# VH-VL binders against q0aze0, part 40

Target 1, 268 residues: q0aze0
Amino acid sequence: MKIILVNNRFKENTEKKAQEIAGQLSALNVEVIIDNGLDEPYAGTVDFIMVLGGDGTMLRAARRYGQRAIPVLGVNMGTVGFLSNIEINELAEYLPLILREEYSLEARMMLEVAVFQQQSLLTRVFCLNELLLRSNSPRMLSFALEISGQKLEPYRGDGLIVSTTTGSTAYSLSAGGPIADPQLDAFIVTPVASHIINKRPLVVSPEREISLHLLEEREAIIGIDGQIKMDFGAENRVLIKRAPHPLLMVNLKAKPFFTSIDRSLQRQ

## First folded at step 2 (VH-VL)

Design pd (framework fv_patritumab)
Fold by ESMFold2-Fast, scan of step 2:
Structure pd (fold): chain C 268 residues (1-268), chain A 122 residues (1-122), chain B 113 residues (1-113)
Amino acid sequence: as target 1 above (268 residues)
Amino acid sequence: QVQLQQWGAGLLKPSETLSLTCAVYGGSFSGYYMSWIRQPPGKGLEWIGEISHSGYTNYNPSLKSRVTISVETSKNQFSLKLSSVTAADTAVYYCARGTVRYFDWLSPFDYWGRGTLVTVSS
Amino acid sequence: DIEMTQSPDSLAVSLGERATINCRSSQSVLYESNNKNYLAWYQQNPGQPPKLLIYWASTRESGVPDRFSGSGSGTDFTLTISSLQAEDVAVYYCQQYYSYPLTFGQGTKVEIK
């Protein structure tokens, strides 16, 4: 059995705990690969991915490994979040179930984001929460939005978010988007604009293809899960569609989504 | 009915700053982008940049470090400043209106000013 | 940037005869979702500013005579003057407005033969 252990090196407690857990797994004859985010993703075959940390660490793990159809378990290390299933102090009791593959999987849709420069594919990335298009200055953007080949009226504003249902509680929520059940598959298209009375969030089929490009030369960026930033100019276009594989999240313990979001919205 | 009138200094020495103004008569340019376009004698057209009524600007990257376009909405005027001029900046400078067609903000130019010849010499 | 190349640089045509001017863009100016080509044609008479003739590659601007027509799609475009008149002696420019910076062709001078 080979496990990738994903952690954040810049959090001292997570690095020490990752080493401790790697030692425990090694003692059980499990081969452990530690991914702290600084190197290229591990290219070999693995059986399981264990993510130690908060939602940010899970987003990175999903981006690096989510398309490989490998079970991913979020283990919370003290940060309140939506993407963890068990707490670190529960790991020892659940480890036998993990090693025997006695768990269920919840599929979470992901986005495939392809950025083009003219006719050439510049990069392709995957994400669990959202793509953000925004101005890299105080100036408003003018941009074109197409949904499955249908051109909408040009958008003017600070930007646009294309989100998964998992991402509905992240940046899309802050921009006025709806809270969506993460068991649903859908794109949520939320404008980031001072003039939102003319534009409302859209909830569309995950089978749709969404494309964006600038109508004016502005300094803009594309943000992925709040972690990757890419320059985006008038010579660029982006194509967004459902990723080929969902993230397979390990469910060892019931974690009701709606009670979690209710407590989070009380903002304490 | 809509008319663009332009004025400014026509003779400059190298290193000086070009300053031209364009006024819109017969209608507001609210809802339009106003551009500056230049044409060296006997040569083709080069787009310099544009400004909206609300002050959003977009510049040709080749000139961006030297060019500033500003708007005075109360007077229905917009102005071009081009710094550090050389003989290569000798041209007729036109102001022009880009029109919005069918809710599309990227458009050609339907009204043009008469042009101002700017000569950079000595 | 999108480079616009016209051919020929100059054209001599007899009065009443057909004139054709070609324009090529270095990349497509067709926006496939609305099926529109973001291409315009201008006429510039000596000593005057340019005048818009054609937009969306083939739509004639109001007040422009029917002898002027535009055609083409993607990267290759043509302006046709079906029966040249004396007042058509001018330089003609194509322009893309697909993306910034806005760019023009180098111009084609039309003269009487």
Scores: ipSAE 0.000, ipTM 0.381, lowest interface PAE 17.9, mean pLDDT 84

Design pd1 (framework fv_patritumab)
Fold by ESMFold2-Fast, scan of step 2:
Structure pd1 (fold): chain C 268 residues (1-268), chain A 123 residues (1-123), chain B 113 residues (1-113)
Amino acid sequence: as target 1 above (268 residues)
Amino acid sequence: QVQLQQWGAGLLKPSETLSLTCAVYGGSFSGYYMSWIRQPPGKGLEWIGEISHSGYTNYNPSLKSRVTISVETSKNQFSLKLSSVTAADTAVYYCARGDFYTEGSYYPIFDYWGRGTLVTVSS
Amino acid sequence: DIEMTQSPDSLAVSLGERATINCRSSQSVLYESNNKNYLAWYQQNPGQPPKLLIYWASTRESGVPDRFSGSGSGTDFTLTISSLQAEDVAVYYCQQYYSYPLTFGQGTKVEIK
């Protein structure tokens, strides 16, 4: 068995813990690859991915490995999040189940985002939560949204979020989007501080293709899962589709989504 | 260790369809764009096209009317078909991973290559 | 299409001496928003597929010896081999990844004098 351990090198305790867990797994004849996010993703065949950290580390793991149809387990090391399943102090208890493959999988849709300049593909990424288009200045953006060839009336505002259902509790929520059951497959299209009061969040079939481009020259950025940022100008176009594979999340412990989100909202 | 293995017909007559397949071993190409690149004997490299695991394709406009790249996700394979071949299509054909991770994103830089398949078109 | 032109077509350099290869693009491959040049260099030994040496015009791929360096910006780029070794006898190609279709230079053959 071969396992990838994903961690955050810049958090001292997570790097040390990753090395400790790697040693323990090696003693059980498990081959371990450590991924601290700095190098190219490991390209070889692996059986399991263990993510040590919070939701941010899980989002990075999903972008790097989510399309490989490999079970991914989120192990929380600190701040409670929505994407982890067990706590680090529970790992020893659950490790035998992991090694025997005695767990269930929950499929979470992902986005495939392609950014073009004219006919040129500048970049392509996968993401678990969302793509954010936003103004990088106080001035509002004017931009076009097209859904499966259908051109909507121009948007004017601070930006737009195209989210998965998993991402419904991330930036989309902050922008006024709906809370969605993450077991549903859908795009959630949420305007960011729209100047036009009639622009509402849309829930769109995941089989549709979404396209975005600016109608006027403005300072704008594209954000992916809150972690990747790139400049976006009038010469650029974004194409968003459902990624070919969902992220396969490991369930070792029941974690009710709705009670978790309800509790989080009450803290406000 | 990731390895690309390719195969297909090496000898063709003018007007036939070239068909080559590339398989990914030791890893998955899920999440990566895979490309076909050719090199005529003694000449430089020409990019043919690319395909993602989800089936998105980009083709070189010079070949677009004749080229089709397809993917079989269950087998970790992708294939090139080039129709109506002529002597000008004689080349070594490479499959390659053209989706290099750098600066937090993926770019069409080629870090893994197949061994190449010589295709000769003669009458 | 962006046309990539290399010069010279071939060069002969003594072992231990500097080799310089130039690559020119028909239009800029500098993306001003991230200030990066979308330019890579490859080495191809006889009978083998190309091997990535440099990307972003000047970033060495892991495992590539320090004697290889890239420089330039916009439309004019240079690959330098500071002290030629026997294993460096190969054809070198530049590639732009700024615009589709992806294009390569015609190649520069490096030989020992």
Scores: ipSAE 0.006, ipTM 0.504, lowest interface PAE 12.2, mean pLDDT 86

Design pd10 (framework fv_patritumab)
Fold by ESMFold2-Fast, scan of step 2:
Structure pd10 (fold): chain C 268 residues (1-268), chain A 124 residues (1-124), chain B 113 residues (1-113)
Amino acid sequence: as target 1 above (268 residues)
Amino acid sequence: QVQLQQWGAGLLKPSETLSLTCAVYGGSFSGYYMSWIRQPPGKGLEWIGEISHSGYTNYNPSLKSRVTISVETSKNQFSLKLSSVTAADTAVYYCARGLEPTYYDFLSGHSDYWGRGTLVTVSS
Amino acid sequence: DIEMTQSPDSLAVSLGERATINCRSSQSVLYESNNKNYLAWYQQNPGQPPKLLIYWASTRESGVPDRFSGSGSGTDFTLTISSLQAEDVAVYYCQQYYSYPLTFGQGTKVEIK
């Protein structure tokens, strides 16, 4: 068995714990690859991905490995989040089940984001939560939104979020978007709150293609899962669609989504 | 070990539709882009198009009006149809799997596994 | 479309000697934000499908002998075989995957002198 341990290099407690876990797994004849975010993703085949950390670490793992159809387990190390399934102090208890492949999988849709310059594809990335288009200056953006070739009225505002259902509780929620059951597949298109444009969030089929481009020369950025930022100008276009396959999340114990979100919304 | 096995009719008359199927064994179909690439006898390689597990396609613009690639996820198969064939479509047709997705990588840009190829001859 | 041009069209090299193949793209295939060149090299032996040798211009595919190396950036790329062996007699293709449609060079045939 070969496992990737995804860890946050910049948190001393998580780095130390990752090394300890890697040693324990190696003693059980499990080959371990550590991904602390500094190097390129591991290119070889693996059987399982274990993510040590909070939601941010899970988002990085999903972007790096989510399209490989490999089971991914979120192990929480103290930060409350929505994407972990077990706590670090429970890992020893659940490790035998992991090694025997005694768990269920939950599929979570992902976005495929393709950025073009003129007609040339610049890059293609995957993400679990959302794409953000936002002005990089105090000036409002004017941009075109197309949904499956249907051209909507131009948007004027601070920006737009295109989110998965998993991302409905992340940035889209803060911008006024709805809470979506992550077992549903849908895009949530949420305008960044603006006093000028009183537009509503849209919930659309995951089979739709969404494209965005600027109508005026402006300084803008594209953000991916709050972790990647790219400059976006008038010669750029972005195409967003459902990724080729969902992230396969490991379920070792029941984690009630609605109870968790309800409690989270009540806390300050 | 991943294997791509392909099959379909190898002899066609002008104006007919070419139909080829490729099946993926021993490896992941999900998370990859599956491509069709052709090679006329004694000539170089021409990319035809690609399809994802979810059915998203990219086609070579020179062939887009005649080509359809489809996927049957329950069978781990994907298929190529090329309509209105002429003698210029005579070639060995390969199916190929794109490399594993990584952060900022093209899925289908460099192909790690290829089918054996199917010689398609278009003649009257 | 990005046009890929290889040189030479064919070359004859003695066993144990160095073979070099050049590939030029009509526009840059370097994406500066990730500092990667979207270029691959394939080997095609007679009667067989192409086999991936190198991707990202210089990264060797698993199982490929270390006598194969790729270099270059932007528009000019080189595949080097440091010591030609009999099994290396093949046609070699470069490919860009920077922009659709994906395009290949015309091929370089390597033969024993």
Scores: ipSAE 0.000, ipTM 0.407, lowest interface PAE 13.9, mean pLDDT 83

Design pd11 (framework fv_patritumab)
Fold by ESMFold2-Fast, scan of step 2:
Structure pd11 (fold): chain C 268 residues (1-268), chain A 121 residues (1-121), chain B 113 residues (1-113)
Amino acid sequence: as target 1 above (268 residues)
Amino acid sequence: QVQLQQWGAGLLKPSETLSLTCAVYGGSFSGYYMSWIRQPPGKGLEWIGEISHSGYTNYNPSLKSRVTISVETSKNQFSLKLSSVTAADTAVYYCARVTYSDDLGYYFDSWGRGTLVTVSS
Amino acid sequence: DIEMTQSPDSLAVSLGERATINCRSSQSVLYESNNKNYLAWYQQNPGQPPKLLIYWASTRESGVPDRFSGSGSGTDFTLTISSLQAEDVAVYYCQQYYSYPLTFGQGTKVEIK
């Protein structure tokens, strides 16, 4: 058995904990690869991915490994979040179940984001929460949105979010998007500070292809899961579609989504 | 721990091209932006520009006609070229890496040691 | 361009006393959609590169002592050193990362009184 331990380079305590857990797993004849985010993703085959940290660490793990159809477990290190299943102080209790593969899996859709410069593919990335297109200044953008080749009326505003249902509680929520059951597969298209009052969030089939480009020369960026930033200009086009594989999230204990989001909204 | 090592020419004459290189050790810059920042003697910091692992660039508009930042992915290196230098370009030049964050943060957590570039007749 | 203005230009504080540095942006650096201020603080000792202290206006970088804290929102920000130590004698810079080009304040020199 081979396990990847993903931790956060910005938290020294998580590296120490990762080494401790790696030692425990090695004692049980499990091969361990530690990924602290500094090196390229491990290219070999693995059986399980354990993420030590908060939602941000899980988003990184999903981008690096989510397309490999490998079980991924989020282990919370004392942060509030939606993507972890167990707390770090519960890991020892659940480790035997992990090693015996006694858990259920929840599939979460991911986005495939392809950025073009004219006709050339510049990059392709995957993400669990969302793509954010935003102005690189307080100045509004003017941009075109196409859904499966259907051209919508131009958008004018600070930007646009294209989100998975998992991402419905992240940036999309802050921009006025709906809270979506993460068991559903859909894209949520949420305008950011639209100049046109009637531009509403859209919920569309995950089989749709979404295309974005700027209609006038503006400086903009695209953001992926709030972690990757890319320049986006009038010569660029982005194509968003369902990723080939969902992220397979491990359920070792019931984590009630609706009561969790309800409590989080009361705290805000 | 990520370490940035930088090198290049320190003494230039007016009209020449400044060339500096920065290498990333102990990590990758895939998914990050790498920047160049300069500091004239006794003055504050000025951001020059940035480049991603994939070659996307953003430049300070005040310098964009003279600046080119390039990347060599196979060596984990990125380079700064600034053309047509004058005495005003005399500064310590730093390479720096953007901190990885969950909210599109663009702040610098790792810096090279700096290279003093003097432009004199 | 967003202009960053620090005050004072220089500050002399006795060891163990509080040092307060202010930073004002010409435009708001609060992104209301995520409720975050795109502002960082750096410390620079003579002959060395800047070192990150604070990001998101108030989040302390790993390894930075508790005596350093950041506060403020929108256009007005403060870096506080609650009890000045000898090693804190440096120039401090604020930086906005709300909009390109990225811009820094002019710096505040902190000296022992």
Scores: ipSAE 0.000, ipTM 0.417, lowest interface PAE 14.0, mean pLDDT 84

Design pd2 (framework fv_patritumab)
Fold by ESMFold2-Fast, scan of step 2:
Structure pd2 (fold): chain C 268 residues (1-268), chain A 124 residues (1-124), chain B 113 residues (1-113)
Amino acid sequence: as target 1 above (268 residues)
Amino acid sequence: QVQLQQWGAGLLKPSETLSLTCAVYGGSFSGYYMSWIRQPPGKGLEWIGEISHSGYTNYNPSLKSRVTISVETSKNQFSLKLSSVTAADTAVYYCARVRGYSYGLPDLYYFDYWGRGTLVTVSS
Amino acid sequence: DIEMTQSPDSLAVSLGERATINCRSSQSVLYESNNKNYLAWYQQNPGQPPKLLIYWASTRESGVPDRFSGSGSGTDFTLTISSLQAEDVAVYYCQQYYSYPLTFGQGTKVEIK
């Protein structure tokens, strides 16, 4: 068995814990590759990915490895979040189940985001939560949204979010989007501070392709999972579609989604 | 391990074009953005722009009409050209690596490795 | 553009004393989806390039002494040196990486009192 441990080596105490876990796994004849996010993703074949950290570390792991159809386990290192399944102090208890491949998998859809300049592909990335288009200045954006070739009336406002169902509890929620069951596959399209009253969040089939471009020369950015930022101008176009593979998340411990979100929203 | 080395002309006359090159050693810059940042003597830092391994660029709007950043992937090098220089362009110029990436886009936009700097003086 | 303002411009601190540097952004640099602040801190010793100290507002770079810590969220951030050493005499810069163009504070010079 070969396992990738994803961590951030610059998080104090996390690198020491990752080395400790790697040593324990090596003693059990498991090959361990440590990925701290600084180099290219490991190119070889692996059997399992263990993510040590919070939701941010899981989002990075999903972008790097999510398309390989390999089981990914989120192990929480202290920060409360939605994407981890077990706590670090529970790992020793669950490790035998991991090594015997005795766990269930939950498929989470991902976005494929392709950014173009005119007709040239500039870059392509995958993400688990969302793409955000927003103004980089006090001026509102005027932009075009197309869904599977259907051209909607122009949008005017601060921006737009295209989210997975997993991302429904992230920025889309803050912008007024619905809470979606992560077991459903759908795109959630949520406007950000729209100046048009009839622009409501849309829930659309994950088989659709979504295209965005600016109608006026404005300074804008696109954000991916809140971690990647890039300039977006009137010469740019972005295409969003369902990624070829879902992220396969490991379930070792039951986490009732609806009870968790209900508790989170009470905030006291 | 990773080291950035930079070079180029240090003395220029007004109206000339500044040209600086930065080479990455000890690692690939595939998947990273590489940036140029300048610092006039006794003043703070100003971001000039950045380039990905695939050639996608982002420039500071204040310099966009005069600046070009290019990449030569076969040599693991990237270069800055700033046209029509004036005395206001006198500064130490640094190349720096942007931390992290995902399929050609950086995950993080802070600078973890810096070149030693090149002092560029524009004489009247 | 997001404007970064530091205070004070200069600070004189005795050896072993606590030094506190503030940084304010003109717009929030907190991204709600990942709950991260897109803010970094750098140290620049005379004649040297800047050196990364802190990223994500509070995460210390590998090899940076424990006496350096970052805190804050949204628009107000603080870099703290708990017990100033002679080698900490430098100019410190905050930087936002929430939106383009990337911008730095004007710098805070830390000197021994």
Scores: ipSAE 0.000, ipTM 0.412, lowest interface PAE 13.4, mean pLDDT 84

Design pd3 (framework fv_patritumab)
Fold by ESMFold2-Fast, scan of step 2:
Structure pd3 (fold): chain C 268 residues (1-268), chain A 121 residues (1-121), chain B 113 residues (1-113)
Amino acid sequence: as target 1 above (268 residues)
Amino acid sequence: QVQLQQWGAGLLKPSETLSLTCAVYGGSFSGYYMSWIRQPPGKGLEWIGEISHSGYTNYNPSLKSRVTISVETSKNQFSLKLSSVTAADTAVYYCARGPYKWLSTYYFDYWGRGTLVTVSS
Amino acid sequence: DIEMTQSPDSLAVSLGERATINCRSSQSVLYESNNKNYLAWYQQNPGQPPKLLIYWASTRESGVPDRFSGSGSGTDFTLTISSLQAEDVAVYYCQQYYSYPLTFGQGTKVEIK
C-alpha cells in the first residue's frame, strides 16, 4: 500500500508529526510519500491520501489530488474545521481500519474553473469550496452572469460566489447563502453585497455551466478556496462547471454535520 | 463450488523452515484474500497472515520476522514459509479464504483440510 | 491487539435444550459509521477444520441451521443454539476482524450431558 501524507511544513510540529507517522506506516510495510506543498504533486499511483492539518491543508490536497478518485482522510491537528474526520490522537486506533480499507467514502463535488482572455485559456484549476469574484477597488462591479446559455440581468455589487454544497458553510454562508447538505450535488450562486434589490442566492443543477465577465473596466480578482487569487478584468471570462471527479472523503466515524454547524452558528 | 486443497512437509527438526501450499479450485481470486491459520494440538486458533491476489500481505506481528506468504496467481496457489521453527510451532496449519474490501480479509468462508506439522527430533 | 475471551470454557447441555456461549472483546468491534459488528462465530467438529456459522455478529452463513443465532454489540456477544442436536457437539470460536492482527477466542467446548 502507498500513502501520500499531506502537511503544511510552515506550521510548527506538522513536519515532525508527518515524519513520525511515516515511520509508523513504513513499519507496517506501507510506502509513504510526504507532500509539504513545495514540490509538484506526486505523479505516481497511490492507494490513499492522509491530510494532516486543518481545512486549509485539506483544500490544498483536494486541488492537487481530488481528481484522481483516491480516498482522502482529514486528520485534525488541533485546528477547528469541517473537513477532518478524526483527531491526530485517534490515528493509532483507526490505522488498522485504514489499512484494511474498512471505511465508507463520501463523494464531495468539486468545481472546475477555467479562465480565458478573449478566446485563449489562461488557466484551469479545481476547487472544493468556491470561486469568489470581487472588486479589488472601492468601486462596485457590474458583471454578467450566464447559466447554461441563459443570460441574467446584469449584477451590480461587490461580487459573486459560486460554491459547491461543501462550500455552503464557507464564504457563501458569510454572504447570506443557504446552508446545504454536503451530500447534495448543486451549485450555490450567492451575490456579495448586491446593490440590486431581489438578487437572491440561486441553487442550480451541478450539470449547469456558469460563466462570468465584467461589463465595465474595473479591477477585480477571482479567488479559489480563499487561497489562490487571480487578476480579472474586462478582457477576461471565467467558466465554471462540475469537475469530472468528486473528492472521495474517508468516513471512519460519524461526523454530525447538522449538529456541528448548528453549534458553530450559535458561537458566531 | 469452492474447494481448498493443501499440502506440504509435516515433520521438521528445530531451526528448519516450514513450507506449505494451498490451491483454490472452483472460485475466483478477485474479491478474496487467502489466510494461514494454525492450531496447536488441543488449543485454539492463531491467525498467521494473509495475501491478496496482487501479493499484498499482512502478518501477525508475533510471527512477522519468520513468516513469508506468497502467491502464484497463474496456478491459483498460495504458500506459507515459516523459518527457524521450534517445538512451539507444532500445530495443524489451515489455509482459509475470506472476502475483503480492497486490502483486508474479514471472516473465513472456506477452509482447507489442515496439515499437521510436528517439530521434533 | 484485541483480546477475545469466551465463557464458559466448556458447557454440557442436554439434547433439545438451549446452549449459550459468550464472547467478550477487550475493545469495541462496532464500527459506528456502518453500524456493523466485526465479529464471526465458527464451529469445529473433532478432526475437521472450522466452519463459519455467523458473521457481522448476527448474519447466518448460507446452509447453517436456523437454531444457530448470534446477538450482541460492541464488546459483548452471544452465540445461541436454541435446541441442541447431536451434531452440534463441537468447539465454538468467536473471531474479531475489526483490527489487525485478526484474533480468536480461546474456544468453548459444547458437550451433551
Scores: ipSAE 0.000, ipTM 0.367, lowest interface PAE 22.2, mean pLDDT 84

Design pd4 (framework fv_patritumab)
Fold by ESMFold2-Fast, scan of step 2:
Structure pd4 (fold): chain C 268 residues (1-268), chain A 122 residues (1-122), chain B 113 residues (1-113)
Amino acid sequence: as target 1 above (268 residues)
Amino acid sequence: QVQLQQWGAGLLKPSETLSLTCAVYGGSFSGYYMSWIRQPPGKGLEWIGEISHSGYTNYNPSLKSRVTISVETSKNQFSLKLSSVTAADTAVYYCARDSGELLYPTYYFDYWGRGTLVTVSS
Amino acid sequence: DIEMTQSPDSLAVSLGERATINCRSSQSVLYESNNKNYLAWYQQNPGQPPKLLIYWASTRESGVPDRFSGSGSGTDFTLTISSLQAEDVAVYYCQQYYSYPLTFGQGTKVEIK
């Protein structure tokens, strides 16, 4: 068995814990590759991906490996989040089930984001939560939104979020979007501080193609999962589609989504 | 937890270049904009400019021709250079972190360095 | 540029009494579509850097005592200290973040009478 351990490179405690776990796995004749985010993603074949950290570390793992159709397990290391399945102190208990492949998989849709300059593809990235278009200054944006060839009335405001259902509890929620069952596949399109008072979040089919471009020269950025930032100008266009493969999340113990989100909202 | 440490030359002559560095400890600045803000003796605060981890800068137009802010990501450091200084540039210089995450910047500041007094002798 | 003007320049208040500081912007810092005022308040103790007290005109920063409150909208804003304590002796600054360049008020010095 060959496992990638993805960890948070900015926490020394997390690095040390990843090394400890790698040693334990090696003692059980498991080949371990450690991905702390500093190098290119591991290019070889692997059987399993174990993510050590919070939701942020899982988002990075999903972007690097999510399209490979490999089981991904989130192991929480003290940060509160929605994407981990077990706690680090539970790993020893569940490790035998992992090694015997005794678990179920939950498919989570991902976004494919393609950024163009004129007709040239500049970059193509995948993400689990969302794409955010926003102003990179206190000035509001004017931008065009097109859904499967249908041109909507121009948007004016601070930006727009295009989210997966998994991302419905992330930035989209903060911007007034709905909480969505992550078992559903859909895009959630949520305006950020729209100047037009009647602009509402949209829930659209995951078969739709969504495109965005600026209607005037402004400094703007595209943000991916809150972790990648790209400049976005009037010469740019972004195209958003459902990614070819969902992220395959390992389910070792039941996590009741609705009671978890309800509890989280009550604590605020 | 998060600390901003700053250092650089404190005494300059007119026409020289001011150079200050700020380092972030106890956290990463990669998710945040970092700013330089100065305070002349007995006066209020003046925003100089900001930089992101990826090197995007915005400068106060009044200082734009003289200011350069740069980032050294491998060291969690960012620096300020202000050219052609005069007595009017005498101030305490602060580095500060934008309160919001990079994708939701707030443009107000939650963590500040201790300040570096820069005196331009005439 | 948006000019920020504070009044008074200095204020002497007895311990336990209310202190009121005003800040006026040369143009509105209210963004009508989200109904937010892009206005923050800072406290600067002698020899120390500024500390954030209030943002979005009326939201208190975590850890800031509830005796501090912000109010106002558009161009006229107020910072209120409901019951002045000895540690509140400081200079207070307002800041707008509606438009570049970011600008601050000239400061209001609060002293114990």
Scores: ipSAE 0.000, ipTM 0.401, lowest interface PAE 13.5, mean pLDDT 84

